# Designs tried in a protein design chat: VH-VL binders against GTP-dependent dephospho-CoA kinase. Part 19

Target 1, 172 residues: GTP-dependent dephospho-CoA kinase, of Pyrobaculum arsenaticum (a4wlj5)
Amino acid sequence: MTCYKLSRRRDLFAFPYPLTVWRDPPRSVEVVRDFVESYDIRHIYTVGDVVTRNFLEYGLAPTSVAVDEKTRRGIKVEGLGLYKRVIRVNNPPGYITEEAWAAVEEAVEGGVLIKVDGEEDMLSLAFIKLAPPRSVVAYGHYLGALVAIPVDWYRDSILRLFNYLEQCQQKA
Key: E = the ipSAE of ESMFold2; O = the ipSAE of OpenDDE; V2 = 0.75 times the mean of E and O plus 0.25 times the DockQ between their complexes.

## First folded at step 13 (VH-VL; framework fv_pritumumab)

Design X3 (from W5 with heavy chain S31Y; at its last look DockQ between E and O 0.46; V2 from the best seeds 0.00; counts 0 for: pae O 2.4 > 2, grease 19.3 > 18.9)
Fold by OpenDDE, look of step 13:
Structure X3 (fold): chain C 172 residues (1-172), chain A 120 residues (1-120), chain B 107 residues (1-107)
Amino acid sequence: as target 1 above (172 residues)
Amino acid sequence: EVQLLESGGDLVQPGGSLRLSCAASGFTFSYYAMSWVRQAPGKGLEWVSAISGSGGRTNYADSVKGRFTISRDNSQNTLYLQMNSLRVEDTAVYICAKDWMYWYGYFDYWGQGTLVTVSS
Amino acid sequence: DIQMTQSPSSLSASVGDRVTITCRASQGISSWLAWFQQKPGKAPKSLIYAASKLEDKVPTQFSGSGSGTDFTLTISSLQPEDFATYYCQQYYDYPYTFGGGTKVEIK
């Protein structure tokens, strides 16, 4: 039999894929920060008001963000002024509109705040599809956890999800 | 207003050491990666080193690896460059550059630089 | 390392002229390219990021284009304050590398 030797840190094998954190800030952000630094991640994209707020508040500013402008959320996100480009898009729940796609295409290049009229949840898939190498897409799980997707490891798997989605005609 | 002010430049002999500082203001310092870029007299720009917002990750150009150390004190809003085993070819204006994001690589603000001269 | 070849190294132009500066990367860098301006004795000024996005308060006569390996900075109508040295820089990967610079001089 062939002899094998561990060539990397053992802790790397214990790393959860995707990264799911069931802790509140600041610990959740710290976990992502550690991951970002350990794996030389270059780009962070957040989808969701709470996640974006937490990342900004605790010093891990995302490259670009997508947030919901619905007043019913009642979430105040501070620090959004750092983004040089603001794009407003209409995106109904469960959709990725053409307008949203265009916004994400621009956002992956960095420095973009996408303000979503509707719901931004599906934009996470758009970011995962379009993000450059060495990127993380982070969003809030419906059960309350923080999910961070390293795109290089999960892009292909996640893209298969699109096979279960229907193409539609949703324009601005 | 974002301000970056470098200091510590001096004349030193080859093999000597020097520590540069960059005082930052006008932004949340710990949010952003910082870099040092140098420019030899009459020459172009060369990236030297970068450090993440928290200071947990650093990168170096091959030309300075093992000799230079980048660090930061976020409580003091200050970036540092410890330069050891200095060489004549290290002679340059050393410029502090603010990264646009936590670890992006685009510099949206630059300092004026501080001159380091290495000469026998 | 990614090599950035910038051309020309210098050019002479008059106010109102269209100026074009090119930068070529030794490998694909997507749109992770920046342009900045440097005047003697002053701090560099960032002009363009992500190959084509204009930085805040940068005059509209400046524009950037390109992706992959070939990039261009264009000054549509050169203004008196635009005489300076311009550099491209890739931030696709470490080490970050700069073009050799282009000095725009008055004719």
Scores: ipSAE 0.174, ipTM 0.748, lowest interface PAE 2.4, mean pLDDT 89
Fold by ESMFold2, look of step 13:
Structure X3 (fold): chain C 172 residues (1-172), chain A 120 residues (1-120), chain B 107 residues (1-107)
Amino acid sequence: as target 1 above (172 residues)
Amino acid sequence: EVQLLESGGDLVQPGGSLRLSCAASGFTFSYYAMSWVRQAPGKGLEWVSAISGSGGRTNYADSVKGRFTISRDNSQNTLYLQMNSLRVEDTAVYICAKDWMYWYGYFDYWGQGTLVTVSS
Amino acid sequence: DIQMTQSPSSLSASVGDRVTITCRASQGISSWLAWFQQKPGKAPKSLIYAASKLEDKVPTQFSGSGSGTDFTLTISSLQPEDFATYYCQQYYDYPYTFGGGTKVEIK
């Protein structure tokens, strides 16, 4: 896939899509667990260190994860050793690089930890694009909620956000 | 590294009860759904029951529903199968199987099984 | 329930032969199919998941293909340790179901 960068209508990328859970963990994780079990969700992907830590800590181990491992407020993600396949990518803020696309293509198959140099936030869109049926992609909302996207219900609507991205420009 | 050790298989009469256990080690038990699969002598594999990592959801094959109860104790890393109202056709090796993920459906590790024989 | 029809039920082959085992689902199951190997008195061993993805440490003579309803396990050059019974399993919907098995025997 082509490299993309965030350019316009940044407000649309902050929309709190269903399911958005305005609860602190562990309650936020419990809501997602109930959803996973009730709707036969087979794949769980987390993007972000805090989301990933909370899912692992409260017993909802993701199929694959993406983290940047930059310490924010001293957050450390325990349990990442369960992912035997580790892929390292460079992904600048506001981008989905070709390298990141390739990593997510592998990660949707399961058992992958993506370590991002840069920011991992935009990889949520890549996961939503590439995830198989019966998947949930979970990430943090900047206002503190947990967002958990069941792709079967919302993939198409969220993928329209790509209309507001630009292809990356090569240095001339 | 991953070990699944079944126990509790025995010879019982029709109408009897038996409780199977599967001791798990080498992985974080609560992260994974677990299943029982059985194999009658000289026959193929038949899925029996599954339980989610938390224990919050269970599923059963129609042939055992209402008679068998799957459960787990995550503090003891143990999976259970309570079998009541046993029938001759329940005679099989019962095998503990680990889901690859929390709720995926592909089994990456299997135990050796424990033999249950139901006969007069 | 999704019925899995596996063919053939048995076959005889020599070391070095190419063998093909097929599995048909009674409805579409996407690529949510696994293959297992079982030797007498042993636990099943996982070979392939997602119809075509080789499980770790599985020898490269094994391959899987197919999607939807028709699936194939291929052993490109049969080795002495490959004489066993092979099962397909769908994990698309409960109850999970297995094919009837294919016993691969020495000629």
Scores: ipSAE 0.620, ipTM 0.832, lowest interface PAE 2.1, mean pLDDT 89
ESMFold2 (binder alone), look of step 13: mean pLDDT 93; pTM 0.925

Design X4 (from W5 with heavy chain D99E; at its last look DockQ between E and O 0.64; V2 from the best seeds 0.00; counts 0 for: pae E 4.0 > 2)
Fold by OpenDDE, look of step 13:
Structure X4 (fold): chain C 172 residues (1-172), chain A 120 residues (1-120), chain B 107 residues (1-107)
Amino acid sequence: as target 1 above (172 residues)
Amino acid sequence: EVQLLESGGDLVQPGGSLRLSCAASGFTFSSYAMSWVRQAPGKGLEWVSAISGSGGRTNYADSVKGRFTISRDNSQNTLYLQMNSLRVEDTAVYICAKEWMYWYGYFDYWGQGTLVTVSS
Amino acid sequence: DIQMTQSPSSLSASVGDRVTITCRASQGISSWLAWFQQKPGKAPKSLIYAASKLEDKVPTQFSGSGSGTDFTLTISSLQPEDFATYYCQQYYDYPYTFGGGTKVEIK
């Protein structure tokens, strides 16, 4: 049998997957940063205004982001100018429209700001499906936690969720 | 406007040491990875080293591993390259490059470079 | 290490010409390829990232294509300011590696 030796901190193996952080920023972002650096993550995608804002504010600029344009949240995300491509998509709650899929397909290659008319929550699944290896998809949990999903470890499980989704006709 | 200004290039003997600096401005320095890329006279480009925004992660080319150390001072917006045990083949213009976000490897901005000459 | 083979090493062209530069990776690098321009004594200038995406303020005569192992930089109509050396670079994996460069000279 092959001999194996732990080369990293043992506590890293106790890391929760998916990473769920109940702390507020900046600590929540720091935790993700540590994870990103520890596991040599190369791509970070955020879904949601609050998460995106926090990541940008505390120095963990996402590769690409999806935010909604709802004014009810009262949150203005600063620093979005760093994204070279802006794509507006219509995406009703609970859906991943074709145009949303197309936007995410482009966004996984980096530098994209997806502005979502509707709700962006389901785009997290799209990112997880399409993200390259060594990626993290982060979004806000409805209970207030930050969730960061390492796609390499969870992609297959997440993809099975699509079996419970219905195909629809939401074209651009 | 993003600006990267390298300094510290000099003439040194083989086995010598040198520390390069790159002063950065025009962006939130700590939010972006930085790299050193070198170009020997009349030759192409060679990636040397990279460091994460926080400084918590570093990478090196095999050609410089164990001899060069990349570091940064985010309070001063400065990137460093400590070069020890210099060799003649290390002679090059050393360029600091800003990496785009946490996309290690794509450089959206480059400095002019500073010349390091290693000669006996 | 991933080897990047760039071709040609040099070419002569005239203003208005279509110029094509190729870069081949020794293994699949998906779309994690960049192109940049360098003029003598000047800092490199980034042109294209993700194989085909133009950097800000890059003229539209520049375009990139390819995925996997074969990539192409195209200058649809060469302008006077486009005479320079061009490099491809993969950032799929460490160590990052560059092509040998292509010097575009005036004919």
Scores: ipSAE 0.759, ipTM 0.893, lowest interface PAE 0.7, mean pLDDT 92
Fold by ESMFold2, look of step 13:
Structure X4 (fold): chain C 172 residues (1-172), chain A 120 residues (1-120), chain B 107 residues (1-107)
Amino acid sequence: as target 1 above (172 residues)
Amino acid sequence: EVQLLESGGDLVQPGGSLRLSCAASGFTFSSYAMSWVRQAPGKGLEWVSAISGSGGRTNYADSVKGRFTISRDNSQNTLYLQMNSLRVEDTAVYICAKEWMYWYGYFDYWGQGTLVTVSS
Amino acid sequence: DIQMTQSPSSLSASVGDRVTITCRASQGISSWLAWFQQKPGKAPKSLIYAASKLEDKVPTQFSGSGSGTDFTLTISSLQPEDFATYYCQQYYDYPYTFGGGTKVEIK
């Protein structure tokens, strides 16, 4: 059973890791499309409602996605009906809960929409750890950029962030 | 509703050429890779070729490489297969298939197919 | 190329029988395997993706299992509409390849 919470060095989690694209959609999505086609990337994972909406709207349908439930309106993120397996998890800010981790373990095999009650942003770390080779994990930077992590080149560097997490304690 | 409608199948002589088309509707065509799959009479399924959503990458089975060319026109929602130097072994129903997601490899929708017969 | 060996090539069964069909990949493909059903003169229909996940509206008598190299499609209680040919397909890498098919016929 795996559970993590953010402990220290929050600044490192906000660092704009490569590839960071400082352009508005559709150009931001076009950069990622060029990358995935140039480097034979087979799997695309998006974390966050805005990133997921932009990828779906501009023609780069992700393999699996994670979004929160800020609003129930489907107008903000159209195309989620493509995901035949929907998993709902609770995930407080700053955590990767056991259920969120298990959902990502399934989602890396493809075709999954994770709906998060809470905050989904930490799930990007779980995707980066668990994604198969030839994957890109994309999420939004709080300053408005798109971050796209090609796991074959940057997984090990990003996984050092786990040194700044604590394991959650089990309830007895 | 996703629809894939193939056309262009015909009777041709060995060494001849033929172009197949697949008209797509019911989805954002440019968002998905597309494939051609063929089935010889009374035989199983064989993947032939795939093309990325943008058209920037193509892949071919060894049996058709150098003779067949896959292409797409995203403004017309149409997939093509140009078949040159046809052989008797190319006789099959050619089926248009939509990949699930951008580049995933699982086919979630299939067309009805168009028959290509290569004989003298 | 990843070879998919499907067995049996055909079988005869009665309504209500439990049917199993196997596929073996020539190398590890994780769970990137699909199962399709095809009736004579019809396009293939997707049943299972990711080795074990049922497509929408696929009846519950169908199930899939396996990972790595060995995969199974099970029909727990064969129905009259389930007499068809079944194919496995790997989508781990190009070229995508299919098993040779299993024809399920009425006994």
Scores: ipSAE 0.355, ipTM 0.736, lowest interface PAE 4.0, mean pLDDT 87
ESMFold2 (binder alone), look of step 13: mean pLDDT 91; pTM 0.914

Design X5 (from W5 with heavy chain A50Y; at its last look DockQ between E and O 0.54; V2 from the best seeds 0.00; counts 0 for: pae E 3.3 > 2)
Fold by ESMFold2, look of step 13:
Structure X5 (fold): chain C 172 residues (1-172), chain A 120 residues (1-120), chain B 107 residues (1-107)
Amino acid sequence: as target 1 above (172 residues)
Amino acid sequence: EVQLLESGGDLVQPGGSLRLSCAASGFTFSSYAMSWVRQAPGKGLEWVSYISGSGGRTNYADSVKGRFTISRDNSQNTLYLQMNSLRVEDTAVYICAKDWMYWYGYFDYWGQGTLVTVSS
Amino acid sequence: DIQMTQSPSSLSASVGDRVTITCRASQGISSWLAWFQQKPGKAPKSLIYAASKLEDKVPTQFSGSGSGTDFTLTISSLQPEDFATYYCQQYYDYPYTFGGGTKVEIK
């Protein structure tokens, strides 16, 4: 069983970890594309509706994606039909529930759209933990930047954030 | 409907050159990696080459490295294979294949192929 | 290079039989393996990706299993339209390599 909830040091989860791109799309996506091609990155995972829309729109289709589709406040994500497996999970704010963790375990093998009831942002940590070598995990920073984590270089550093999570029960 | 139509296969002498084309339709061509796969008469499938959606990254099988060049023209929705220094062993049906994603490695659509024959 | 050893090279079976085809990789490839069907004179058709996930519109008698080095394609009840050659393909690393193929003939 794997379930986590955020316990303390929420400020560390907001730090703009490398690589952080302070450019608007399409340039933000182009920077990640150039990085992916230059370093033979094989897998791209996106977490969040805006990041996912931008990657799909600007021609860098992710291996698997997680979105919440909670509101349509000017955000429409087209191209999600690429993903042949759709997994729906419940994931309250500040959690990585057992079902969300299991969905990410499947998603790292590719072709999965995770639809989150709740908040999807913590799933980026699950992707960073579980992604195979030569992967990048991309998500949005609350100040508007794109964060793209190449796991081969930064997984161990980012995973220290698990020290600030607590074990929980399903649904917790 | 995704369609991949190969052309340019011909009879050529050893040491010759040939350029294959694959016309793509039914999808946003630049968003997907593409590959060439070949099949010698009566034999199995052999991967030849791979190119990213932008064209910025390429890879080749050892048997063709240095002799073949994969390229794409995203404005014309066309994939190419330039084959130089052809050998009898290069005789095969050459098949265009579409990656499912930008750079994943699983091919979800295949063309019918174009025959290349290398003989004296 | 990752070598894919596919077995058997051919088989004959009756309609309704359970058919099992295996592939072995020369090193661990996780679940990054696909299965394809090819009929004479036709393009390959994708059946399975990620070792076990069924492609769209592929009949459910097809299934895949395995991870690491040993993989299996199973046809639970062979149909007349399943006469074909089947290939595995790894996409773990370049060069992407195929198994030698398994020709399935219906008696």
Scores: ipSAE 0.461, ipTM 0.769, lowest interface PAE 3.3, mean pLDDT 88
Fold by OpenDDE, look of step 13:
Structure X5 (fold): chain C 172 residues (1-172), chain A 120 residues (1-120), chain B 107 residues (1-107)
Amino acid sequence: as target 1 above (172 residues)
Amino acid sequence: EVQLLESGGDLVQPGGSLRLSCAASGFTFSSYAMSWVRQAPGKGLEWVSYISGSGGRTNYADSVKGRFTISRDNSQNTLYLQMNSLRVEDTAVYICAKDWMYWYGYFDYWGQGTLVTVSS
Amino acid sequence: DIQMTQSPSSLSASVGDRVTITCRASQGISSWLAWFQQKPGKAPKSLIYAASKLEDKVPTQFSGSGSGTDFTLTISSLQPEDFATYYCQQYYDYPYTFGGGTKVEIK
């Protein structure tokens, strides 16, 4: 058998893949920053109000973002003026509408704020599917953790999840 | 208002060294990557070096790799370019450029530049 | 390295003319292409990012199109202040590379 030698930092192999960070900001953002810089990630996409806010606040501005327009959480996301293109979409909970797909297609090119009427959670899958190489998609876990998906490593696995989803005709 | 002001350009002999500075204002400096771009007299633009917001990641053009070092002091809102072993072909206006995002590669703001002349 | 071939190197036009500048990449760069304007003795000004998206406060006579390897900057109706040198730049991968530039001169 071929002999292999560790050629990079051992701590890089200790990363959970996908990254799941249970710490609060700023540490959660710092962990992602370290990952981004260590692996030369070029694109960061965030899905969710809290995640987006935290990334902006602690100096890791995502390439594009998707946030919920609902005020139920009472979360104010500052710094969204950074994004020159704003797209409003209707996306019911549990769906990826055609409108949402179109928005994500544009958003992966950068500089886009997607304002979602409904819920933005499923847009994470859309970003993972459409993101360019060397991308990370970050979102909030329902238990409160920050999840960051390195797309190049998990895209294929995650795309298999679509086999369990039902195709629909939601155009918004 | 975003402002980028380069300084440090001078006349130096081949093999000499020079340090350029770029004073930034009007934005949260540490949140954005920065680059140096140069333009030889009467020529086009050439990307020189890139540094992430935190300074933890850098990249260089092959033409300057091993000779130039990009750095930043986020407490002073200043970008630096240490140029060693200068060559005649390094003669150019060196321009500071702000990245639009943390790590996007699109420059939304540019400085006026500072002239570096390498001549025997 | 990704080579950017820009054409023409120069052109003469009159106010009101439609101006087209092309940029070709040696390999696919998706939409990671920017256009900017430079006037003598002035800082470059960013015009377009992501191949077709206008920067803030850029006049609407400017437009960008293309994806993959072939890109175009169009000035639909040339204004007096548009006489300048224009550059394309790819930021798909390091090293970032620029086109050779196109000088738009008054006829």
Scores: ipSAE 0.453, ipTM 0.827, lowest interface PAE 1.6, mean pLDDT 91
ESMFold2 (binder alone), look of step 13: mean pLDDT 92; pTM 0.911

## First folded at step 14 (VH-VL; framework fv_pritumumab)

Design Y1 (at its last look DockQ between E and O 0.73; V2 from the best seeds 0.00; counts 0 for: pae E 2.5 > 2)
Fold by OpenDDE, look of step 14:
Formats: structure tokens, sequence, C-alpha cells
Structure Y1 (fold): chain C 172 residues (1-172), chain A 120 residues (1-120), chain B 107 residues (1-107)
């Protein structure tokens, strides 16, 4: 095994890792709950049908949510009546459309259900970019884990990812 | 229908103690932060204390810090406010308020309040 | 602590009048401001959250605007049932703080 020494850029190793939970509900939601309370998180945003359902079902109601209502598993999300504002947007896979940006901008203020025609995955980046301090953005990882991103810790790093995105025109 | 019913208000002497209760119904109590707000006679609203849904975090106004204790019993759907070392200036209607979301900070429902009078 | 300065403390108006109430925060609170209505002997009623979002079943004559430090509650056409005391509240950070209130009275 090769010996490694931390010499420069100690800040990279002091970087907090995202909360990744490989448990199923309700334990996954409990872990996020503990995280939210431990770090005094005030704003919770979920992206995805399954994560939204789980959070609502187990008593961690997100401030705002983005869902596509196209669950591969035919899962119906209950409790969405909590949200006073519903915004429908078109967002093709791999895109963040202008209307999606506008929806997220409103959603960060709270009480918004974004219904996405297309795929909602990229809206997680939009939430991270626009969320207020003391926020967490949660989504389901394709490998089955629940990921919760504390925005204050990761915003700058995530913003750098935008350098790899291309400006595009909204698909009609 | 969401209901918040305060009780425990009474007349007490300065230095005395009192415990208020707020019975909640019509929603999943354990899923929402709760607060106490008070209003002195003829005066405005003053936030007193808040508690997280799980009860793990509590917050207090400086005016009551060290004297008041907020708590909750999620199994009984009840919010409490233990008030010790009461002062005349603590005289007020004490109102329990429900957070709109898990911990958003906006109160969507209010109780009618219970009157606490501190007098010699 | 964040101080909320509400003005005016009281005003007289007639039915149909446009009423404007202002709330200023001692520091930036983004849009984390709510407005409440209270009638004598009654519990407060929630009107507006997030500075400009209207609560359910609140009449459309009510509107909120502002961000940062300056906020406004507007009643476009005052109705008989709107005579009450109004309060702003910041929930940007603990301790939560209220404005001093504005009593809207009949002229």
Amino acid sequence: as target 1 above (172 residues)
Amino acid sequence: EVQLLESGGDLVQPGGSLRLSCAASGFTFSSYAMSWVRQAPGKGLEWVSAISPSGGRTYYADSVKGRFTISRDNSQNTLYLQMNSLRVEDTAVYICAKDWMYWYGYFDYWGQGTLVTVSS
Amino acid sequence: DIQMTQSPSSLSASVGDRVTITCRASQGISSWLAWFQQKPGKAPKSLIYAASKLEDKVPTQFSGSGSGTDFTLTISSLQPEDFATYYCQQYYDYPYTFGGGTKVEIK
C-alpha cells in the first residue's frame, strides 16, 4: 500500500461529506431528521417522487418539492395537498429549462409543488444554487441511497459543476 | 380540523410557578415545530419559545431564558410551558402556535390562548 | 436580535380605502416575513407568508410586498371586516420578533 501525506489544500479534506443514507424508510428519514435538527436546518427541499413520499409519510415535510409523477413503481405520493402553490413545468432529461429555473426560484420561498413534465433530477442543482442558508436538498440516488446535501457546505462546489453545463434553448 | 387548546392560566404571585398546556388535534403533532407567543393586556405580540418536532431543540426569548421551559409529549399531542420565577411583566395571554411545515417558521394556526396574571 | 419597526401604529380609514402598512427590519431577512390579523379577544389569523404569498381563504384585497429590510402590507379596498390590528413577524432567525402592530380603525 502506498503511503499518502496531506501536505497542501487541507481545506479539501475538511470538506464535509454529503449525508448519504443506505437505509430504507423510516430509518433513512429519521437520519435526515436528526441531521436537520443537529445542524439547525430550516429549509428542506426534495427532488423526486420517492424521496418526497417518504419524507411526507414519516413526518419530515419538505418546504417545497419537485416531482415528475412518473414513478417507475407506480407509487402515488400522498400528502401533496400541503403545498399551497402548484407549478407545472416542462423539463427534458438533462436540462434545466428557464421555466424550471423560475419555478425553483419561487419554490425556495416555500410551499411549492413543482410538477415536472420530463425529469426532475437536474432541479436538485437549481435548488442548491438558489436555496437560502440553512437549507438541505434531498434526492434519491440511482443506487438506492438517500442523499441530503447541506447547501451551506456544498453550494460553491456544486456551482463549479455549472462550468460543465452548456447554455441551451428550451426545447419546444 | 386543526385545533389548539391552551390551558393552565391562573393568578399567581411574583416568584411563583405555573405550567401551561396546549392540546393539539387535527394534524400529526410530532411532525411540526411548535411555539408559544404571548400578548400582554393591550399590547402587541411577543414570541416566547419554540421547540423542534422531536423536542431535541428549544429556543427562548431573552426575557424568559432561564425561567421558562418549553417541552412536548408527542404521544399525548400536548405542548407545555413551565414558567418559574414569574414576574409581573409576564402577565399575558399565552398562545400556542403551529408551524406550517416541519420547521419553516411561519405559523399557520393559533390557539385562543390562556390568561396568566402575575400580581402581588 | 432583529428589530421589527412597524408603521403607523394606528390609522383611520373608511370602507373602500386603500391602506398601506410598513414593516422595517434592522437587518436583511430576505423574504422570511409574515403578516397577521388580530381582532379584539380573538386569536391571530395568518394572512401572508414569505413576504408576498397569500394564505388560503384570505381575501384578494390583501397583498404583501418587499424583500430584505422593507416590507409592505396593502389592503386595496378596505372591507368592514378588515378593521383590526395587523402585525408583521420575521422568522429569519431566532428569536422571532414581531412589529409593534397597526390598528386599523373606522374613520
Scores: ipSAE 0.828, ipTM 0.906, lowest interface PAE 0.7, mean pLDDT 92
Fold by ESMFold2, look of step 14:
Structure Y1 (fold): chain C 172 residues (1-172), chain A 120 residues (1-120), chain B 107 residues (1-107)
Amino acid sequence: as target 1 above (172 residues)
Amino acid sequence: EVQLLESGGDLVQPGGSLRLSCAASGFTFSSYAMSWVRQAPGKGLEWVSAISPSGGRTYYADSVKGRFTISRDNSQNTLYLQMNSLRVEDTAVYICAKDWMYWYGYFDYWGQGTLVTVSS
Amino acid sequence: DIQMTQSPSSLSASVGDRVTITCRASQGISSWLAWFQQKPGKAPKSLIYAASKLEDKVPTQFSGSGSGTDFTLTISSLQPEDFATYYCQQYYDYPYTFGGGTKVEIK
């Protein structure tokens, strides 16, 4: 029964929430590595093919990941064999479907690769909602920055974005 | 294939020192937290120490804090445990363990261990 | 420290038997619990992570369940190679701690 779709205030979903790193990889990943080691972060979740590739390539193996594997630039994400559990979901643009939500519920426990048919970007919100303490959720900003959300500090603020989502009925 | 090979275990007298090494191969060593776990003869497992991927953070069991120092050399793919002021109760097989991920806490690979015996 | 109470300390069983081993944590640890198998003179072998998720190459007679404080390892049909000592381990917080072990012996 958990399904959401984006309704209004799309501008707030594009806001560069803390931490936003305006540097190219590998430097962007290095900043996040310094942060997670400094603040005793134990869990890293990445959403998006580019973010996931950069984290795996530059030495921050995420606890679980979500990708759609159809980026327009033909990005090949290597190292996905690390994830012992693969879950495939349908997730239309602007939605968090019931099956996507359930996949994230499992993924926060670790070791999961979520393969999304559709768009994965809204799964960042599900990860932020469901992640355990001492977690970071990382995703790409549309202007090219890396966004890394430490949930202990910013979960409640980010979850106010759910006020701009509607509950939906989803069969896919 | 992931390989963890411990060395440096020996017979020492109480109050003595030893340095253990764990040579790692088959994975990107610098990407993972590492731990030492020990097992006294005929006893269960005891976690001893952990170190972050960069080496900037270390954690110790209370029983060894102040006496043991964990370190790593990421350029040589080697984990170390410097053991000072050894006690009879430190007698154990010391086992190198790899975190599955950055710093998840589940060990997906274990070494064979190296025996440390502390006796007069 | 989070104390892990593992039961039983030992048991005797025959090939084909169903075996159940339990661990209880002194506080809630969510699902951050692993199970390991160890044979004499060998390194521990990883079996289950996240309370219930099977490690690669681990036979399907092994399963795990539980959340919070009560956890169970089940061997649905004991095989000759399954006679070993089993440990639970919490990885919720430092220091990581193990249960006392359960030795599964031939009856």
Scores: ipSAE 0.535, ipTM 0.788, lowest interface PAE 2.5, mean pLDDT 88
ESMFold2 (binder alone), look of step 14: mean pLDDT 91; pTM 0.896

